VH-VL binders against Phosphoglycolate phosphatase. Designs and how they scored, part 7

Target 1, 238 residues: Phosphoglycolate phosphatase, of Staphylothermus marinus (a3dnn7)
Amino acid sequence: MIRLAAFDIDGTLTINRSSTVLCLEAIDALRKLEKNGVIVVLVSSNALPVVVGLKKYIGLSGPAIGETGALIYYGEEEIVATTKYSAKQAYLDVLEKYNEYVYGSWQNMFRLHDYALKIRKQYLSKDNEIYSLIKEYVENKYPYIKVGYSGYAIHLTPKDTGKGKALKQIMEKHGIRREETMGVGDSIMDWEFIKETKIKVAVANADPELRRKADIVTTKPSGYGVVEIVEKILDKPP

## First folded at step 24 (VH-VL)

Design k1 (from g8 with heavy chain K65E, light chain G94S)
Fold by OpenDDE, last read:
Structure k1 (fold): chain C 238 residues (1-238), chain A 119 residues (1-119), chain B 107 residues (1-107)
Amino acid sequence: as target 1 above (238 residues)
Amino acid sequence: QVQLVESGGGLVQPGGSLRLSCAASGFTFDDYYMNWVRQAPGKGLEWVSEISFSGSFTYYADSVEGRFTISRDNSKNTLYLQMNSLRAEDTAVYYCAREWYNSYAFDYWGQGTLVTVSS
Amino acid sequence: DIELTQPPSVSVAPGQTARISCSGDALDKYYAYWYQQKPGQAPVLVIYEDSERPSGIPERFSGSNSGNTATLTISGTQAEDEADYYCQSADDESTYVFGGGTKLTVL
């Protein structure tokens, strides 16, 4: 029986991977999971206030993961940092060196550990090249920082944290074993936490590599895929 | 500097017991999954057991399930492996290994301690 | 049983490129990891997640994974690279699997 389900937000709970608009049906599905006793965990690279805000207004009571796993929200009086390091200096260096290609996310004002960069519009067609360039620069200069690209933003994250670590900590806190968990995402970056779950799910429009790795690939994209998998899970006998 | 130091190895008869220890230093011990990996003389590497951050979850290879017990004392930064009902095929160098975050890699290893099971 | 298969041995001349393969179904789903082990020493991680290089590992070490086969490549092989190399991955039960190891000889 599934006791915990973790979901990425961007591209997973939205109507598609090019929109930030939530799939309302997916939100309803998550509420249904929670009503059935499943702990629902939102997982995101976004700043923690963004994730917690979303969680609050959509009516979920489970933990929230922000800053690519660097922060876990359990409640108003329980926020846990999974790292003591910050990528702030690396972020500043990247801005100084590569500001022609990238700019800082507005969310960085509210970030402590993980910092995000956006690719300028005129260079979006070369996003992979820019990512590779920044990755090489940062990881050579800062051995304790890893660089990832979700398709939405370039993230500089301390190596000693991540979505996987954060989820494992949540699981341990609640006494939930891997065998009792499900993970759903759309990006290869989501594999980090999805691989730590029993039921590994990729939505239909997920990255090809994630779809290849996943146990289940939904027939519908993004939030509609979430609806599909939730219905499937709830229909299974315990 | 990350350091792992194994101890407790030695000669034991079949059916006997040993307890291995791994002293960890240079990092926040309870932030990591810890593992035991062994290597028989002249042979390859074999994963033996894993333990979660606080020790709530433990995992074992089929070859040692029911005989070995992994544990940890985070207040002492120490990992343990209780080995019971030892067999000749358990003869190996036993390594303490730290699991890399968000990965299935072992990024740091001790130098190992030799366990010899022989009559 | 999930297995990873490596060639028992590979030989290269100094300065040449060494390639060590690792094959198994697990590699179609999970990443490959590579370790170097010299006689009397503990293994050292040289590649993680197929192609990532830990800090301190020379740039001549690289990794790739295609299908169910991972490859460790050592460009410009040096005498000091002579060692046993092990690939490693995982399965759905979160068990760790090692290859049988490859002895790399630098001629």
Scores: ipSAE 0.912, ipTM 0.950, lowest interface PAE 0.5, mean pLDDT 95
Fold by OpenDDE, fold request of step 25:
Structure k1 (fold): chain C 238 residues (1-238), chain A 119 residues (1-119), chain B 107 residues (1-107)
Amino acid sequence: as target 1 above (238 residues)
Amino acid sequence: QVQLVESGGGLVQPGGSLRLSCAASGFTFDDYYMNWVRQAPGKGLEWVSEISFSGSFTYYADSVEGRFTISRDNSKNTLYLQMNSLRAEDTAVYYCAREWYNSYAFDYWGQGTLVTVSS
Amino acid sequence: DIELTQPPSVSVAPGQTARISCSGDALDKYYAYWYQQKPGQAPVLVIYEDSERPSGIPERFSGSNSGNTATLTISGTQAEDEADYYCQSADDESTYVFGGGTKLTVL
């Protein structure tokens, strides 16, 4: 039986991977999971206030993971940092060197550990090249920083944290075994936490690599895929 | 710097018991999953057991399930492996290994301690 | 049980490129990891997540994964690279699996 389900946000709970508009049916599905006793965890690289705000306003009570795992929100008085390091200096260096291609996310004003870069619109067709360039620069100069790209933003993250670590900590805190968990995502970056779950799910329009790795690939995209998998899980109540 | 130092190895008869220890230093011990990996003389590597951050979850290879018990004392930065009902095929160098964050990689290993099971 | 298969031995001349393969169903789903082990020493991680290199590992070491086969590549092989190399992956039960190891000889 599933006792915990972790979901990516961008591209997973939205109507598609090119929109930030939430799939309302998916939100309803998540609420149903909670009503059935499943702990729902939102997993995101976004700043923690963005994730927690979303979680609260859509009516979920479970933990939230922000800053690519660097921060976990358990409640108003319980926020846990999973790292002691910050990628702020690396971020500043990248801005100084590569500001032609990238700019800082507005959310960086509210970030502590993980910092995000956006690729300028005129260079989006070369996003992978720009990512590779920045990755090589940062990881050579800052050995304790890892660089990831979800297709939405480039993230500079301390190596001693991540979505996987954060989820593992949540699981242990709640006494939930891996066998009792499900993970759902759309990006290969989501594999980090999805691989730590029993039921590994990729939505229909997920990255090809994630779809290849997943146990289940939904027939419907993004949030509609979430609805599909939740219905399947709820047919056999936990 | 990260250090892992195994101890407790030795000669034991079949059916006997032995307890291994691994002393960790140079890092925040309770921030990592810890593992035991063994290597029989002249043979390859074999994963034995894993334990979670606080010790709430433990995992074992089928070959040792029910006979070995992994545990940890985070206040002492020490990992343990209680080995019962030892068999000749358990003869190996036993390594303490740290699991890297967010991966299934073992980024640091001890030098190992030899366990010999023989009549 | 899942298995990873490696060639038992590979030989290469100094300065040439060595390639060590690792094949198994686990690699269709999980990343490959590579370890170097010299005689009387503990294993050392040289590649993680198919192609990532840990800090301190020479750039001549690289990794790739295609289908169910991972490959460790050592370009410009040096005498000090002579060692046993093990590939490793995982399964759905969160267990670890190692290949049988490959002895790399630099002739």
Scores: ipSAE 0.912, ipTM 0.950, lowest interface PAE 0.5, mean pLDDT 95
Fold by OpenDDE, fold request of step 25:
Structure k1 (fold): chain C 238 residues (1-238), chain A 119 residues (1-119), chain B 107 residues (1-107)
Amino acid sequence: as target 1 above (238 residues)
Amino acid sequence: QVQLVESGGGLVQPGGSLRLSCAASGFTFDDYYMNWVRQAPGKGLEWVSEISFSGSFTYYADSVEGRFTISRDNSKNTLYLQMNSLRAEDTAVYYCAREWYNSYAFDYWGQGTLVTVSS
Amino acid sequence: DIELTQPPSVSVAPGQTARISCSGDALDKYYAYWYQQKPGQAPVLVIYEDSERPSGIPERFSGSNSGNTATLTISGTQAEDEADYYCQSADDESTYVFGGGTKLTVL
């Protein structure tokens, strides 16, 4: 029986991967999971206030993961950092050296550990090359930082943290075994936490690599895929 | 700076028991999953057991399930492996290994301790 | 039982490129990891998540994964690279799985 379900936000709970508009049906599905006793965990690379704000207004009570796993929100009086490091200096160096290609996310004003870069519009067609360039520069100069790219933003994250670690800590805190968990995402970056769950799910429009790795690929995209898998789990509990 | 030092290996008879220890230093011990991996003489590597951050969850290979018990004392930065009902096929160098964050890699290993099960 | 298969041995001349393969169903789902082990020493992680290189590992080491086969490539192989190499992955049941190992000889 599933006792905990973790969901990515961007591209997973939205109407599609090119929009930040929430799929309202997906939100209803998550609320239904909670009503059925499942702990719902929101997982995101966004700044923690963004994730917690979303969680609050959509009526979910479970933990939230922000900054690519660097921060966990359990409640107003319990926020846990999963790293002691910060990528702030690396971020500043990247801005100084590669500002022609990238700019800082507005959310960086509210970040502590993980920092995000956006690729400028005129260079989006070369996003992978730019990512590779920045990755090589940062990881050579800062051995404790890892660089990832979700298609939305380039993230500089301490190596000793991540979505997987954060989820594992949540599971241990609640005494929930791997066998009692489900993970849902759309990006290969989500595999980090999805692989730590029993039921590994990719939405229909997820990255090809994630779809290949997943146990289940939904027939519907993004939030509509979430609705599909939630209904499946609730109708036929494993 | 990260260091793992195994101890407790030795010669035991079949059916006997042995307790291995792994002393960790140079990192925050309770921030990592810890593992035991063994290597029989002249053979390959075999995963034996894993333990979570606080020890709440333990995992075992089928070959040792029910006979071995992994545990940890985070206040002492020490990993343990209680080995009961030992068999000849348990003869191996036993390594303490740290799990890399967010992956299934072992980034740091001890030098190992030899366990020999023989009549 | 999920297994990873490696060639027992590979030989290469100094300066040449060595390639060690690792095949198994686990690699269709999980990443490959590679370890170098020299006689009397503990294994050393040289590649993680198919193609990522840990800090301190020479650039001549690289990894790739296609389908159910991962490959460790050593460009410009040096005498010091002579060792046993193990691939490793994961599975849903056994957590960790290792290949049988490959003895790399530098002629």
Scores: ipSAE 0.912, ipTM 0.951, lowest interface PAE 0.5, mean pLDDT 95
Fold by OpenDDE, last read:
Structure k1 (fold): chain C 238 residues (1-238), chain A 119 residues (1-119), chain B 107 residues (1-107)
Amino acid sequence: as target 1 above (238 residues)
Amino acid sequence: QVQLVESGGGLVQPGGSLRLSCAASGFTFDDYYMNWVRQAPGKGLEWVSEISFSGSFTYYADSVEGRFTISRDNSKNTLYLQMNSLRAEDTAVYYCAREWYNSYAFDYWGQGTLVTVSS
Amino acid sequence: DIELTQPPSVSVAPGQTARISCSGDALDKYYAYWYQQKPGQAPVLVIYEDSERPSGIPERFSGSNSGNTATLTISGTQAEDEADYYCQSADDESTYVFGGGTKLTVL
């Protein structure tokens, strides 16, 4: 029996991977999971206030993971950091050196550990080259920082944290074993936490590599895929 | 700097018991999954056991399941391996190893402690 | 049982490129990790998640993964690179799997 289900947000709970509009059917599906006693965990690289705000207003009571796993929200009086490091200085250096190609996310004003960079519109066709350039620069200068690209933003994240670590901590806190969990995502970056779950799910329009690694690939994209997998889980007898 | 130091190895007869310890320093011990990996003389590496942050979850290789028990004392920054019903094939250098953050890799290893099971 | 297969030995002349393969079904799903072990020493992580280098590992070390085969590449091989190399991955049962190891000889 599944006791915990973790979901990425961007591209997973949205109507598609090119939109930030929530799939309302997916939100309803998550509410149904929670109503059936499943702990629902939102996982995101966004700033924690964004994730917690979303969680609150869509009516979920489970933990929330923000800043690519660097922060976990359990409640108003229980927010934990999974790292003691910050990528702030690395972020500032990247801005100083590569501001022609990238700019800082507005959410960085509310970030503590993980910092996000956006590629300027005129260079979007060269996003992979820019990512590689920044990755090489940052990881050479800051050995404790890893650089990832979600397709939405370039993230500078301390190496000692991540979505996987955060989920593992949540699982241990609640006494839930890997065998009792499901993970759903759309990006290869989501594999970090999905691989820590029993039922590994990629939505239909997920990155090819994630689809290849996943146990289940939904037939429908993004939030509609979430609806599909939730219905399947709820209809399956223990 | 990160340091792992194993102890407790030695000579033991088949059917005997032995308890290994691994003293950790230079990092926040309870922030990491810890593992035991062994290597028989002249042979390759074999994963033995893993324990979660607080010790709530433990995992074992089939070859040692039911005989070995992994545990940890986070207040002492120490990892343990209780080995019971030892067999000749358990003869090996036993390493304690730290899991690499969010990966399934081992980034730091101790020097190892030799366990010899022989009549 | 899930297995990773490595060649028992590889030989290379100094300055040449050494390639060590690791094959197994686990690599279709999970990343490959590589360790270097010299005689009388503990293993040292040299590649993680197929192609990432830990801090302190020379740039001549690189990794790749295609299908069910991972490859450790050492460009401009030096005498000090002579060692045993082990690949490692994971399985769905939450266990770790090691290859049999490859002895790299620098001629």
Scores: ipSAE 0.912, ipTM 0.950, lowest interface PAE 0.5, mean pLDDT 95

